# Ledger of designs, part 4: VHH binders against Uncharacterized protein F13C5.5

Target 1, 168 residues: Uncharacterized protein F13C5.5, of Caenorhabditis elegans (o76565)
Amino acid sequence: EICPMDKHAICNTGHLSCTCSVSQEDEAPVPEISCNALIARDLETGNFPVVSVEFDLNNSAEALEEFPEDAFRDKISSSLRVDEEDVIVLRTSCVGTDDTLTIQFVILKKDTNSSALPFAIEDLIDAESIATRMKAMGHLSQIANLDVDTIEYTEELVDLEFEPSNLE
Below, E stands for the ipSAE of ESMFold2; O stands for the ipSAE of OpenDDE; V2 stands for 0.75 times the mean of E and O plus 0.25 times the DockQ between their complexes.

## First folded at step 1 (VHH)

Design h4 (framework vhh_7z1x_3)
Fold by ESMFold2-Fast, scan of step 1:
Order: sequence, then C-alpha cells, then structure tokens
Structure h4 (fold): chain B 168 residues (1-168), chain A 124 residues (1-124)
Amino acid sequence: as target 1 above (168 residues)
Amino acid sequence: QVQLVETGGGLVQPGGSLRLSCTASGFTFSSYAMNWVRQAPGKGLEWLSGISYSGGSTSYADSVKGRFTISRDNAKNTLYLQMNSLQPDDTAVYFCARDRWSYGSSYYTPKDYWGQGTQVTVSS
C-alpha cells in the first residue's frame, strides 16, 4: 500500500475502493464511493452511435457494488417517455480514474422487432437527439442517485462483436 | 455443458406459497444475469423476474411485483423464486433462464440457456 505513515487505507465493500485518510478519535472516516467499487460490464458495441453518460462519484450518496441499471433505465425511460425495455445499456466502465463511471447506452424505437444484438441502426433512436434532449432536462443532473458530469454521443461507429456458439 | 435444473414446483391452494430453486452447472454462475420465465397451458412465454450477476439489482413483471421475490446464492450456484399469494392464474411451468451476455440487463436481452421447467399448479 502507498499510503503515508500517518494515514491508513479505508476500503469499501470488497476492497475495490480505498482512500487514504487520518482516523480521528472523535470522528469516523467517511469512505468514498469510487468506480473501482463497481464491477465493469462489457457488451460488444456495434457499428452504430451510442450515448455516453459520465458520472462523478465524488459526491455520491450510495455505496455501490454494481451499477444500478434498473434505476438508470427507469429514469431514462420516464424522462424521455420511451419504454423501459427499449433502453439498452451496452457498457459500464471505469476509465482513467476511480471517481468517474461511464455508461454507454442506446434506445430502440418503439415496436422494434428484436432487442437482440446486433442492432440495425435504423431501429435505434438517433443518439445525438437523445443526448441533446437529456442535456436540456434539468432533472437529469442526477440519474439513479448519481451525479451526472457529462452526456455525449459518439459519431464514430465501432466494430460489433459478441460471443457466438462454436458449434463444434 | 451448461445445465439449469429447476425444483420446488407442486400443487398449492390459492393464497399459498412456494419457493422454486434453479441449480446451475457448466459455467461461471456469478458472471451472468438470471431470469425466471413461465408458460401457462396453451399460452406463450411470460417473463417474470430478472436478477443481476451479483444480486444487487432485481426487476419484476407487473403481474408478480409485490408477490414474488427473486434471489441468488452465488456460492451455491443457485437461483431462487419465492412465490407468495398464489392465484389460479399463476398455474404454469416455471423456467430458469440465463441471459445471453455475461454482463447485460436481464429482461430485454435474449436468453441462451433454459432449464427443463418445473410445474406449479394453483388449485382449490
């Protein structure tokens, strides 16, 4: 551990999130919620644009063992007035820091014939439109009790991969 | 290789309770979201509930919300469905299903492996 001698590590559940602090006799150290406390989820991304939401975990009120995907989807679907089943979270990741969580998602158009990967781009709601609407909504400064830092979309398409059956 | 085996079904009176179990083998159970799905006689599949790989997130169909509770024990490779306040309309074969992706939302993503099912009959 690299904590100075006058400090010690305070770790959240699973020891995935630790901070160095000075323990005081009159005050219990407050553990921080960090991205390393969450287990990253990976779904292969396809040749289509996605919406990226970056959360600032420094002021989060909750200790997280995993991303609260159901609450996230509920908030997105109610705010944008789409069906919850059409909000597809593709990736949750910690990139470059313990205090930033990135969520990448898409929204399927109503009555899309299949929610399975790979998606056809014509079955997805335009990611730029989604990001623009979300940025215009004051009540999306927090999603699933997490502080929203940035909302962007990617214009570059990414190669799609998934784990197919080997059949042999 | 992958196997899902449901147990715990049976005959129960209206208003009664049952607990279903699904034992998984042949894969890393703790890395997959899991689902409960049912099929009533002569009808299609109805998704009931999903649970994340860790058990920290759960979701339910409106028809069972407040009556059914999904849970998992990753140390035992076992998925559970606690069913309370059972009604005749809950009569169905109940299936355990694995989500197709190792990490993904349970109810909207396709399922790739299914158990054989266990019969639940709610009858006076």
Scores: ipSAE 0.000, ipTM 0.139, lowest interface PAE 13.3, mean pLDDT 69

Design h5 (framework vhh_5c3l_4)
Fold by ESMFold2-Fast, scan of step 1:
Structure h5 (fold): chain B 168 residues (1-168), chain A 121 residues (1-121)
Amino acid sequence: as target 1 above (168 residues)
Amino acid sequence: QVQLQESGGGLVQPGGSLRLSCAASGFTFSSYYMSWVRQAPGKGLEVVSDISSSGRSTTYADSVKGRFTISRDNAKNTLYLQMNSLKPEDTAVYYCAKGYYDSSGWYRDYRGPGTQVTVSS
């Protein structure tokens, strides 16, 4: 499962991620309020085109305990020459018995106000174009065993509830 | 209004070193990737190096890899390029650049006035 219901979503300014960490130390109270949809959905299917990538952990000496979102977004920013604040991670799977980690994300067009949630579909960069560029560049293999051959455009249901007041 | 101001260029002998600086204003510097680009006399624009918003990820052109180091100080809104083992081929105007991407492709959005680097004996 990409984001099990027993995990929590973390929302901040313009960003949403679902974490798999269950051993959190120094816990600020886990947000009680689920995130609302941040991204416009296709009205007919309820799906929205996103970029999906996988990390293959089979060759790691140790499994990743936390999703490397910070490093991932930084590499996307430098490799695709987009602003880090415009890289929005929507969901991540937990490391399980199959030793894979899946990330789904979108990228906002330049100067889109990342505080204006939910985002309109026309404010997003075309997911197929992003996947094509990422495959051509090959730079992403430097992040957490990312296999660039797994980069694909996909259509997924990405409707998570979000309470914007949590971003105060 | 985005503004970028380069400094630190000059005349240096082959094998020498220079450090370029770029002072940025008019945008949230810590949220954007930055680039150093250069243009040699009679040549097109070349991207020399890119750095992520946090400074953790960097890329370099093959022509400068191992000799140049890009870095940033987000508290000071400043971008740096440390240039070592300079060669005559490094002679160019160096520009600090904030990039841009949209659905139509990748291009440079903003660029400063540049600083001249001349490598000559």
Scores: ipSAE 0.012, ipTM 0.253, lowest interface PAE 9.0, mean pLDDT 63

Design h6 (framework vhh_h_nbbcii10_fgla)
Fold by ESMFold2-Fast, scan of step 1:
Structure h6 (fold): chain B 168 residues (1-168), chain A 127 residues (1-127)
Amino acid sequence: as target 1 above (168 residues)
Amino acid sequence: QVQLVESGGGLVQPGGSLRLSCAASGFTFRSYSSYALGWFRQAPGQGLEAVAAIYWSGGSTYYADSVKGRFTISRDNSKNTLYLQMNSLRAEDTAVYYCAAKYSGSYYYTRSEYDYWGQGTLVTVSS
């Protein structure tokens, strides 16, 4: 294994040009930057509602070598009027395609201690409400100069057996 | 029980180099894969200044304009350690350097408060 992978977490090499076809049978080339496992946020066992944003990279003007997380979080913060520190990006994936990037994120409720782990469902803003509001916003058809194709809420199953965080 | 411990500080002449290390305990860099890790410094008589920050992927780094091109931030997840390679040191780089970790957040926050801090390590650049 070049990059550790989990059923709910995909290796992110810091390169998001998505020239890599990463499937369970195939491994993409690791770029110059050290590959770090992208693991699920430490969440309580159970089903967690998350927001999934799928970007269409076919019309990207620049080679996208890394995900612009700060620009993404700034845009979500300003558009939904939430504090930027409450926008938590959980996973970034470009598996199976050279033209699609998927981001999964959650938003913590105001005054939630962002350093506390594990987060409970009640600490999160309702993901279905977030996805619905974002889909209604025309200016969110682009985020960080990337074209948005799909915004949906999904449920992620966190199980003790899968351990969303790697232990020491 | 999160703890950060800096090492590698000391006295160095102008134009010299130092490498600072920050060893993390009570958590792993993998469980902080969506977290910002950074170096801050406080020079004598000055306020706290952000020096460099790195995301878990190593694909996104921040450097203060005063150190850009001279300092390099890096991480070794297998050793649970953050590094700051400081080259071409100047007298104005003299400061106590702090390692800090923040649970999910942009290193560009102007009000960015990091959740965990080391005790600091002194770097003195003097002839």
Scores: ipSAE 0.000, ipTM 0.123, lowest interface PAE 15.5, mean pLDDT 64

Design h7 (framework vhh_3k1k_2; at its last look DockQ between E and O 0.04; V2 from the best seeds 0.00; counts 0 for: pae E 12.6 > 2, grease 26.4 > 24.2, placed apart)
Fold by OpenDDE, look of step 2:
Structure h7 (fold): chain B 168 residues (1-168), chain A 120 residues (1-120)
Amino acid sequence: as target 1 above (168 residues)
Amino acid sequence: QVQLVESGGALVQPGGSLRLSCAASGFTFSTYWMRWYRQAPGKEREWVAGISSSGGRTSYEDSVKGRFTISRDDARNTVYLQMNSLKPEDTAVYYCATYRSSLYGYYDYWGQGTQVTVSS
């Protein structure tokens, strides 16, 4: 089962690999730093523009043990005609439920250097525009074999479930 | 304070090999993903390789796949980059990197770099 998340979730690939969900049930140390490191969040509020997709897991996720990120990225990239590598997942969260999975992501502009961390708003395709575009696409009712409940623009990232300190 | 110190850079001939080291201090090394970057003259800094905190996952830039190997020794707080079959286009200053974050903060840490020159 995808939810609850009993293990830390690692999102993205390569140098962008980061922890997008921290589980309190996982006894292992957090294997990656938070995906917060990928973006230039507001220093006071922590806000950052993202696309938020909420999945209903009741009928579609019985066979899945983890979020199918590759399939998700593939569907997003093909639908929006962007490079799969430019789709950056920042959060995977059950939001305290077993029935709902929330994915928050951004998309890099074509000319953005993927090594230029942290990404600023100007390095990304406008998230509100992406959300609007996705909502207009009837074929996005299901992504990666998961039923899409809602697609929204938001500046509020969901919190990581656990925030361990890596300081000595 | 976080410190990263690269070493091992040298002048080598094409086809040669080098092993770079990065000594880390000032943070819990074993918990962090470590990365290697490089910057050639007149070019932007580019990602080369990464290794997860456990060492269980590694990733590489396409141009170095099969030639470079990243590894780590947590007991020594050191990350390595084994570079084989070096090419002139591999010439660059190589940097060790890590980054840390909180919910509201971002910190990018780099070493001073070590020069790798591949030339006949």
Scores: ipSAE 0.007, ipTM 0.250, lowest interface PAE 9.1, mean pLDDT 87
Fold by ESMFold2-Fast, scan of step 1:
Order: structure tokens, then sequence, then C-alpha cells
Structure h7 (fold): chain B 168 residues (1-168), chain A 120 residues (1-120)
């Protein structure tokens, strides 16, 4: 929508939901869903298979101001019976007014001597094996109070970039 | 070398209580999920209770829920099973074991077991 000169449009994930607001200099910030990369190492190079979890935000219990990484890692580690410290979240992403949030992660092998990026493929648990097991578990229909829409592995190499998430 | 050593098994009267201990060595105990299993004469081995590496999650077999409590002390590398309101049907050899994902490509470590007998 067209806004007066001293205001700009803030659009929510919901269809046709935009509000004209003054700049953040002139008023208190309002809570927003952060879908940009919140959780990134200093990552420019990291081309390897990952597990992708796609969340449906339409039924979220509350507004997502930032991704709950600790709760996510706890749920993944407990469900798969792996160590929480071996669950590495690499990227979070969504698109505009889309109600979908995608999380990409890997799991380190227990005997891995390095947690430094970029990881060698031989230091990672096979992403297809992880995705297959997760798909077989009914109790992973929700992770970190978010509804899971799809779980998939990607064989395509993933470009990793550091992009901090921020409120509009 | 990895070792799990159970202790605390005894003969007790029905309605009594026992605390089993499992002392771990040779691995980073605090990062391992732990389970208690039991095997009664003529029965298959069954899991009894489980505890996450953080201690924040516990799980129990339906027949022991409300009577047994699993806990851990990472400073002492020990997992415990507090057994209350014991019944003759709880008579078994009790084993502690790690509970690891096959995604790590290895089997769980097992203790040698400790005998619990509930009888008058």
Amino acid sequence: as target 1 above (168 residues)
Amino acid sequence: QVQLVESGGALVQPGGSLRLSCAASGFTFSTYWMRWYRQAPGKEREWVAGISSSGGRTSYEDSVKGRFTISRDDARNTVYLQMNSLKPEDTAVYYCATYRSSLYGYYDYWGQGTQVTVSS
C-alpha cells in the first residue's frame, strides 16, 4: 500500500496485511517475524549436503522474533539420540510475506576432532540418513513449538553466507 | 576402556524400595543418554527408564511409571534408578546401558547387571 511521506509500509506474513508506520526513529519497534539468517558462523564457503526443515508459520503459538535455536537443537538431539553439541544449525531463511521458515543443519560425527568450518563431508553424518529417520518419527511433527511442513536433505551444495537478521 | 558397573541389587520385601547405581568410566559420561533395562527369568530384556544427556528429559516403561525415578550425577559419572513400591514382578537382573543413535555407527555400551529380587 501507498503510505504518506513520513511513513512506510510494514507487511506481515498474512495475505494483504500491510500497515503504514512512521520510521523506527520516531516510534517504538513492533514485534516482527525474523526470517533472515540469525544463526550463522563466519561462513562464506561450506558446500556440502544438509538437512532442510521447512516450518509452517501459519499456526505458530506466538510471533517468532528470532529462531529458537537452542530448543531446536535440543529437540533434534533428543529425538535422534545424538549429542546436542553435534547439531549445527547453518542457516535460517524465509521469503517476504511467505509463511514458511526453512532451517538447514548438519550433525557432526561423534569422533570428529574439529568443529571448525568448513566441515569435511567425512566429518558429517549422512544427511539422507538423518532426513529419512526424521521423516519416520511422528513426534517430529512439531519442533521448538513450530509446525513442521517438510523434512528433506539436499544433495546440492549449499552456499553459506553470513547475513544477520534484524527487525524492520 | 569403557566400563559400566551396576550396584545396589538386593532381596527386598514387596512394597519396599531400592536405589540402583551405575558407575561409568572410559567415556565422556555427560554427553551420553542413559537407560536402565531389566530381564526377568524366562522373559525378554525390556527397557525400564531413560534419561537424556542434560538430565532434562526422562522416560519410563508404563509398568514402572510413577514408581521408578531415573536420575544422574555427572560430577560422579553415575546414573541412578530409584525403585519404590516394589512388586514381585519387578524381580529381574537390572542393566544400565548407553542409549546412542545408530547414526553414530556404534552399539551401546552395557553393564554386567545387578540382581533385584522382590519376595517375602
Scores: ipSAE 0.259, ipTM 0.533, lowest interface PAE 2.1, mean pLDDT 75
Fold by ESMFold2, look of step 2:
Structure h7 (fold): chain B 168 residues (1-168), chain A 120 residues (1-120)
Amino acid sequence: as target 1 above (168 residues)
Amino acid sequence: QVQLVESGGALVQPGGSLRLSCAASGFTFSTYWMRWYRQAPGKEREWVAGISSSGGRTSYEDSVKGRFTISRDDARNTVYLQMNSLKPEDTAVYYCATYRSSLYGYYDYWGQGTQVTVSS
């Protein structure tokens, strides 16, 4: 199996660290904020506008056990000329097939107060504009040593199977 | 087996300078952001500085801007923190850290720390 990643989503790290759907063995310590708490999703549908990148893993030398999130953020930020800390990965998922990885992210506007959670659509660079620009960039056919299948705008976030909490 | 080993901590007088080093092993150093944190007695650890995987972007907490400089040497798998114009409030154990995302979440990795003491 090329993509052993389950239906879980792996979320943002670093200074806006958060917990997403994960196995309990991989969490120590549990972050204070769930990744769902970073964004003001539609209450009925869970929708939120994001950029969705799908990777083809068929050419991977080994099964992908760990997504290189820092390398991903570095490539996106340098290509779009934004700060790496403003690239917020919301979802990492192998939904689809065993050989496909989906990354969903947003980018904060440079004037956004990073402590003003949850972020609303107005706090973010327009995701459709980001996706359109990225599709035009030939050097983004590979990101973080992974082959890119598609880059698209969507409002459909992958669902979180487990949402850890530090309320206990 | 991730290892982070800090060194260079010392006792210095106010206004002095130190350079901290963090030697890293057990992961692909060139693809990760590296960060420095510090913990003063009785306080929680706080972020001090960060450097992108390419080394082209650096960030600092407000109290150290203009005084501290983070840098990296990918050939030696080493991160540095140049600390100038040191103040007594900079007294802390300084930690090198990185984060690794995985399918199941993320891991944080920390060194053992190096003591910096600023006093007259």
Scores: ipSAE 0.007, ipTM 0.171, lowest interface PAE 12.6, mean pLDDT 73
ESMFold2 (binder alone), look of step 2: mean pLDDT 84; pTM 0.854

Design h8 (framework vhh_enristomig)
Fold by ESMFold2-Fast, scan of step 1:
Structure h8 (fold): chain B 168 residues (1-168), chain A 119 residues (1-119)
Amino acid sequence: as target 1 above (168 residues)
Amino acid sequence: EVQLLESGGGEVQPGGSLRLSCAASGFTFSYYRISWYRQAPGKQREWVSTISSGGSTNYAESVKGRFTISRDNAKNTLYLQMSSLRAEDTAVYYCAAWQSGYYRAFDYWGQGTLVTVKP
């Protein structure tokens, strides 16, 4: 189950059964960084392009209990010279493998007052432009202490599926 | 009406310590993720630290090991304990609150409190 940003995923080692809790004292030990150990969040984006960043968790230097969204937004905003409040993370999820964390985000143009979904495409900085600029920046090979594998954009919404399972 | 009010800023010598507070009202504080940000004169706003509703903490590399973020849900208050302060820590410090859900989260910001580290 997808946990809100202010909840923790508690997962059993050896069985991928997770529950969301507000208490870190009830946290199950997760010695390896994996996508299944991180909080997944899904917000409906509507019909507009997004930027997707895929992180390789196999080379992570730091153990994380949740995605470091504020560090991510800070790094993106400073690197692209936009206001941090305009960097909106829409989805954080695992698609396909436990070793890859996918973050989908958009950047609002300066001086937009809209905070409601779905965003109007004219209020967004072009996703292809963002992805192209980020790929050109060598220092974005690592963001928020996580190794960046790929940076892409999509013209259609990418379906992200997150389902906790008990595999026996 | 949502309000965040920072306090505890002031002048301190290098190597000194200071505790900042952020008093929250108008929302259910215990359900929110709360962060500290800072902005030095002529610089862009920089993320400093975050604490989740469950108490998980994250820190910017520049402050890791020197600053400690904490919260008191009974008092609706966020704290930042700052130690081993450096001239580079001179900035206006802001607290900010976010909530996630099926709708876009809204950012709430305070007005800031000034910290000056004098050599």
Scores: ipSAE 0.000, ipTM 0.217, lowest interface PAE 11.7, mean pLDDT 69

Design h9 (framework vhh_lunsekimig_d3)
Fold by ESMFold2-Fast, scan of step 1:
Formats: sequence, C-alpha cells, structure tokens
Structure h9 (fold): chain B 168 residues (1-168), chain A 119 residues (1-119)
Amino acid sequence: as target 1 above (168 residues)
Amino acid sequence: EVQLVESGGGVVQPGGSLRLSCAASGRTFSSYWLYWYRQAAGIERELIASIYSGGSTNYVDSVKGRFTISRDNSENTMYLQMNSLRAEDTGLYYCARSYDWTKGYFDYWGQGTLVTVSS
C-alpha cells in the first residue's frame, strides 16, 4: 500500500514522485511538503559513477518550489574551475522524511560533443576525483543557500521514490 | 573528439637522447595541465613530467636534470626532451591533458610511444 487510509498522496506533476500526508495539513498552516524540487532525467547508460550531494533541509522554513539548478551549476563550475555547461544534474530526490535532499550530477570533460544522453563514461570527469576535491575545499559547506551535509562518490543513479512520511 | 598522438620513441643506447612529441587536435593546450606518463612492463603508470599554462613545470625526482618538458601552443604540440637515458627509462610514454586541480586525472590519453634503452 502506497498510503494509509488516514493519509492522502501528494504528487507534483512532472516530478514522478509522491509522498503521503495527514489530513491535518489541509486545515492547519503547515506546508504540504518541504521538498518539491525534483529532477529526473531518463538514462539508458546502466551503472556509472556520479557525484552525490546531500543537503540538510532542517533549517529551511519554506518548501522548495524548484531546485536552484542554475545557482548550483554556477557554484560547482566556479569552485572546480570547469565550464558551467559541462555540469549536468541527473537526479534530485527526497528519501525518507522531508529533511534531506539528494542531488546526483556529473561533469563532462572539456571539448566533448556528448551533450545528448546517454553519455559515454570516457567523456565524464572521474566522479571520485570530483567528490574528493569538493570535500577538500571547505567553502562548499553551502551551495545555492542550502546546507551541505555530505558529498560522496556513488556507483549508480538512484531512482526517484518517496517513502511515506508524517508531515505535521 | 580531442585526440592525442605520441611520437618520437625508439631504441637508444644508455647515455643517448630522444625527443618525444605529443600532438593534439581540437582546442589548444592553453587551459590545462599537460602530462607525460610512462609505463614499464608489470608496473603501474607513473607521472614523469607536467607543464601548466603559463610555463610552470614539475618532474619526478628520477628524471630531474635529464628531461625537459615544453609546449608550443601555436602547433598544439608538447615535447619531452630526454637526455642521459638509462635502462630504467624503458617503457611506453603517454601524454595526457587534465584540469590543474587533480594530478591523477586524465582528460585524454594517447596510444603511447615505446622507448627502449639497451646496449
């Protein structure tokens, strides 16, 4: 069962994900969801390494209406000294409660013409090297006004899936 | 899409000299660290020399004073002048491009050129 009988599904059109909320949200001044900023790009590449950034949303009082992708790409490109158009966000999702937001991205090597999915692995900068460099920089504790909790190398993309949560 | 092609390898006696070339297609070398790596049989690839946009160079200790890295941005070509060659210098020599923030990362690898030092 997706949602219990005392809850209803909240789904954002185009985001391919839903969460369950209590009926009290319809009568109280409580946000329906704190993480509405979902991106999903369909890939037929199978398993390939990506950089995963987890944001802590516990200090956010308002729901995210959309992920600030341009600000994120600008900060990454400036900090790592790569071209902004080479920073490709592939997935964003909330897992479990609405207190974390995970972003998975890759960076294309300069002088590639592989702008269309699926990407060839040899056209991507090594994700482990990117994650290592980002961890060493210290000033990436915040990106696009969001608090960074973790930066990790991961071996595969994570599909978007909301777990039922208790929103109060 | 960007291709690197190494050349200039060969057989030489100890104490001899060789000059390796690395030619690139596409963009110029001006924005990246450029590297020479070597790989001997049964040994992992080793960074030998690097050169950055603006001319700063680095060398592994075993080749300092014997090897000189240089580049010509107008010809999109990098060179490695190797003097006083020793048996330990035998191996496949590769050129690579990379961002200046990671020495272990390679944007593009060439196919390699073989250097054999033997008497």
Scores: ipSAE 0.000, ipTM 0.089, lowest interface PAE 15.4, mean pLDDT 65

Design l1 (framework vhh_7z1x_3)
Fold by ESMFold2-Fast, scan of step 1:
Structure l1 (fold): chain B 168 residues (1-168), chain A 126 residues (1-126)
Amino acid sequence: as target 1 above (168 residues)
Amino acid sequence: QVQLVETGGGLVQPGGSLRLSCTASGFTFSSYAMNWVRQAPGKGLEWLSGISGSGGSTSYADSVKGRFTISRDNAKNTLYLQMNSLQPDDTAVYFCAKDRFPYRSGLYKPSAYDYWGQGTQVTVSS
């Protein structure tokens, strides 16, 4: 047993080190998050398909200074049965809204030798297949304690404008 | 060409402190997570600490929590490891390592790294 009933585990990369926290809705409400409290990350990578996950921050009860990328990768890798290191987050953005956080990512095929951007399409797991599989899963309504609003793919990654947060 | 150069190693007595530096060139330093890994004589690689590209996220192995502090200066393209309360079993060659992909929080898997420094020797002995 990791934690008492009133607490939940917060783990570092690979879940090898965990801390018990009282940040539960029923026990202690956490501050609502807003995109203006986040540091936007942006990488313009050119023409290849990506998976986009849009998180609904309306009525979210999580204090967030940066995107919980390790928890996101852990959830994606375990759910899709891929290696965590093959889940590559390309962009984190709150552009044009204070209530929506968009994450764009790709998954490398197992044992891919290429690590440089831009990726060859043949080195990536098909983004449409990833999005379709994720939509069919009954347990992806929340990822990293954030509410999932949409999961889609785009035929190409395009440059998007971003507005960095002034709060940190 | 990507290059990582460690400095700051040396001989120190038990209970002493050292600060290691890793100077990076040939890539956009602020976009990549960086890690410290060591190898003691006759043993395998041990991950010690990782830091995200922005410096906003850090992680540590249990063996060094509370004694070592990772930090970075993105304006200088330099990674640091402040080592306090050094013990004889901290004797090892210390390496800095670059994550293969940008905009990640840092990983403790050696297979996730594409470049390593040459290593710097730390010896803790009286």
Scores: ipSAE 0.000, ipTM 0.237, lowest interface PAE 12.7, mean pLDDT 71

Design l2 (framework vhh_5c3l_4)
Fold by ESMFold2-Fast, scan of step 1:
Order: sequence, then structure tokens, then C-alpha cells
Structure l2 (fold): chain B 168 residues (1-168), chain A 124 residues (1-124)
Amino acid sequence: as target 1 above (168 residues)
Amino acid sequence: QVQLQESGGGLVQPGGSLRLSCAASGFTFSRYAMSWVRQAPGKGLEVVSDISSSGGSTTYADSVKGRFTISRDNAKNTLYLQMNSLKPEDTAVYYCARGPWYKLGSTYSEFDYRGPGTQVTVSS
């Protein structure tokens, strides 16, 4: 369903091919710009609101091998005054293009045990409120050294089934 | 039951230093942003400094920036405030507080618990 804890999902070419890799810091580059699909948090429902951040990779100073999740979580937690442990990145996506990267994330409420899985949807902070607040913050035009194009809440399906598409 | 207990206050000469400590219990300390808040005689409350749950982000009031350093030890459930180059204007009761957080969609930050306070007096 999801990759084991010691592996991370790596998706290439718009998620056309996804596999669970043994992630090493100096792992060999995959062809083109890859999408690092982080291990999905085990949420019991597959349809719930998330915050979507779309990054403009045009004129990016560096090729992306992986999404800088720790820097992203640090920026979000500092800006919104929430715990870094409560910022959960669910998916990264570069669909059909290598110049746009979309990140979907949720934030757990303070009294939630963020070490316990699965998380219940009622333990999540309202995604529309998060997106609205982030849009009001001028300093969030750049997150994790990436240019922010769009911040929205979406009621997109978070698919908990992760099966390598090239292993049919 | 949430408890916050400050220590380390006292009388100090201008230009001196003090280190305040706050012992936290009754909640998962590592999950909450923490602050130092003070009240000088005849004045309102002032947020002096705050620190994120991980310790990776800190802020300081303009009145103390460059002189005070906030830090935390999550393994010991303890918050610290290192106060250097103390001035008479720093004389106040110092409180350890849980927060800030703000309501999403609000411009105000909130604090939900504070300790009984420790007196800091800076005089010659």
C-alpha cells in the first residue's frame, strides 16, 4: 500500500513511473527532474481537504533531485506558529511538466499525538483557514528557496494505495 | 495538570547578567511554542521572546534584541532566558508562558498558561 518506513516513493515523469527506493543522501540521479513522493501518512479516509502549494521552477537556480521537506516544514511551522512535527507533507507532484511542482500537506491540531497513526481527519487544522492565512503573508512568496505561484485548499483525493506502476 | 515554574530571578547591577529557567510539567513540552513575558511596575504585559516547539525559530522584542537569548531543552522540559547587559528598564516580573499560537484567520497571538513569575530587579 505504502512504502516501508525505510523507503521513499520516487516518481518520475509526472508520476508515470513510481517505485519504492532505498533513499540514500547520495543516491544516483534518476532521469529528468524526479518527484519525490513522500510516504503517505496513513489517514483512514481517502477524501479530505489538503493545502496545495504550487511552486514555479522556472528560473530555479538548482536542479531538484528531492523536495526540501525539512526546510518547507520549518518555514510553515515558523510562519504559522505550529509544531514542525504537526506539518505533514502528503504528496509531491510534477504532472506533465518539469517547471511546476505541487506540494500537498496538512497540519495536525496541537493536542493530537502526531506519533500515532492513522490520523483522524478531525485532528487536522482546517485546510481552507491555513490557505487563507498563508495567502495573507507577504513573506510566503518564497518557501524553502522555491518561488510560490499558488496556495489553495483543495478537496482532492489522497490516495493511500501506492503500488509501483511499472510492476504490472 | 499544566504547571510552569520559573526560577533564577533576583537583584542585579546594571550591566549584569541573569539566567531564568522555567520547569514545565503536565503536558508534552516538546509540542508547544514557549515564551517569556514580563510586566514592569505600572506597565502592561510585554512579550519579551518566544521560541518554536523544536527551538529552530526565535523572536525577540526590540527592547531586548541582542541582549537576551531564549532557548529550550526538550529532554529536560525546561525553557531558559539568558539576560545580558541588563538595564533598569528590564526590572519586571518575568513569566514563563505557553504559546504563542494564533487563530488561523486572526491577527492576534494567544497564550493559554503562565507561571507565577519571578522578580528581576536591576538597580545600582
Scores: ipSAE 0.000, ipTM 0.136, lowest interface PAE 15.1, mean pLDDT 68

Design l3 (framework vhh_h_nbbcii10_fgla)
Fold by ESMFold2-Fast, scan of step 1:
Structure l3 (fold): chain B 168 residues (1-168), chain A 127 residues (1-127)
Amino acid sequence: as target 1 above (168 residues)
Amino acid sequence: QVQLVESGGGLVQPGGSLRLSCAASGFTFSRSSSYALGWFRQAPGQGLEAVAAISWSGGRTYYADSVKGRFTISRDNSKNTLYLQMNSLRAEDTAVYYCAAGPLYKYSFTPSEYEYWGQGTLVTVSS
């Protein structure tokens, strides 16, 4: 897996899937202690709607070594009565200067056997419905011991300040 | 570079048992990784078929009806290895067995959804 000289590989966890980006800025990087980018926007098959959860990490960033993804999935799956493995976290972004953590996720329907990206909309539980249900739940003001600031439906994944492209 | 290497194939009598291993390099197995893993096989003169699959967490497993109750898929993330324990083997299980990996949060029954494949190991069930 090699990119052109003017591009750098941005990979998901484990380096199994990579995209080439024109941006690998070394100057004034935002320090990210506990987060990484898992999935870039899939422009080949179009965008799909996701649920965005924004956490307020005020004074918590120093203690957070990595995003507690398993605890997050457990809380979401228990609260919404879905299987934990159907809760798919697509993006995790920490903004050190803003004390904000943004997670974007989807929930697969129970009988979906294939979960390859990009997801077909018919295989996903409606994101707007998920966001609405979560907002109605008082105990979801905290998830995985993190304070929830916003829960919103968005029509696509939020860009993480880079321009992803497909690899050979 | 991602590589998968199968081992453990061979000749076995009907009713016998065999354990296949698939060693991975260039990536790690962990509960926090998105790597789904599977075993596929191709019998002589036949197409590729799904045998067993295991999710990234190990919490979900799939088995083809023809092997259900006889085969067991498992993963050892500390050894970066996928296993297939095959019991009560039948002549119909004779095939080249392939391990496959993909950046999937759940498993897939569709071969084209797996990005990485081993070279295969031959299993012959014959008296």
Scores: ipSAE 0.012, ipTM 0.345, lowest interface PAE 8.2, mean pLDDT 70

Design l4 (framework vhh_3k1k_2)
Fold by ESMFold2-Fast, scan of step 1:
Structure l4 (fold): chain B 168 residues (1-168), chain A 122 residues (1-122)
Amino acid sequence: as target 1 above (168 residues)
Amino acid sequence: QVQLVESGGALVQPGGSLRLSCAASGRTFSSYAMRWYRQAPGKEREWVAGISWSGGSTSYEDSVKGRFTISRDDARNTVYLQMNSLKPEDTAVYYCAARPFYKGSLSEYDYWGQGTQVTVSS
């Protein structure tokens, strides 16, 4: 069983990019990318380590139809003193049996030309450094009103090969 | 961080055409979905048109479909709104807005310009 987040809008893909099925109600075009599968795939091709944050959903909202990405990015950018637009969420995934939500992200260096994908490794702030800094911050025990279980960098690339919701 | 400046607003007669421009300052223009909104006096701001970060997708409000065309030039960090067959009802201040393409649909962190006035009157 997958948690509500993975059943709905996030990473609902029929192509090489994630498309959110959540209605924008005359406000905007159909959401382009909600789980950033295109960016995650490009970064995996570039062999980049990422920061992984695991959230415990046991005490969270009963139904999480969409990850609160803006609140997450705002909290990360304010806490680490980086520009919000440089915080790139690559993947959101949910493990229904464990009620665990995993967010993988990277942070671009401020003066980097980030107009073209994929990003080179020198364009990213070192993921191990980010994870170390975040672990030292006690106030990051909760982000975007969600309880944080773990913050780690991964030694391995974002694995998209065996995740059907990202690659099909 | 991105700053947006709209230009091209003018007085035009019904049936006329006008092209609006929105120039972005900043590093990451090609990472943003771009939108046009408008606000008539005493009314709420309404969405008009949108273009994806890649330029591969465009969308329009029903009242402007077939008359307005949105496009972007990433080499010049500019988005355009070509307005044809203008009607008095199109009179409004037009705003452009930028949204990072990796944000979800419920984003509240759009970057906005200051607006440009379009008046359609004889």
Scores: ipSAE 0.000, ipTM 0.124, lowest interface PAE 14.1, mean pLDDT 64

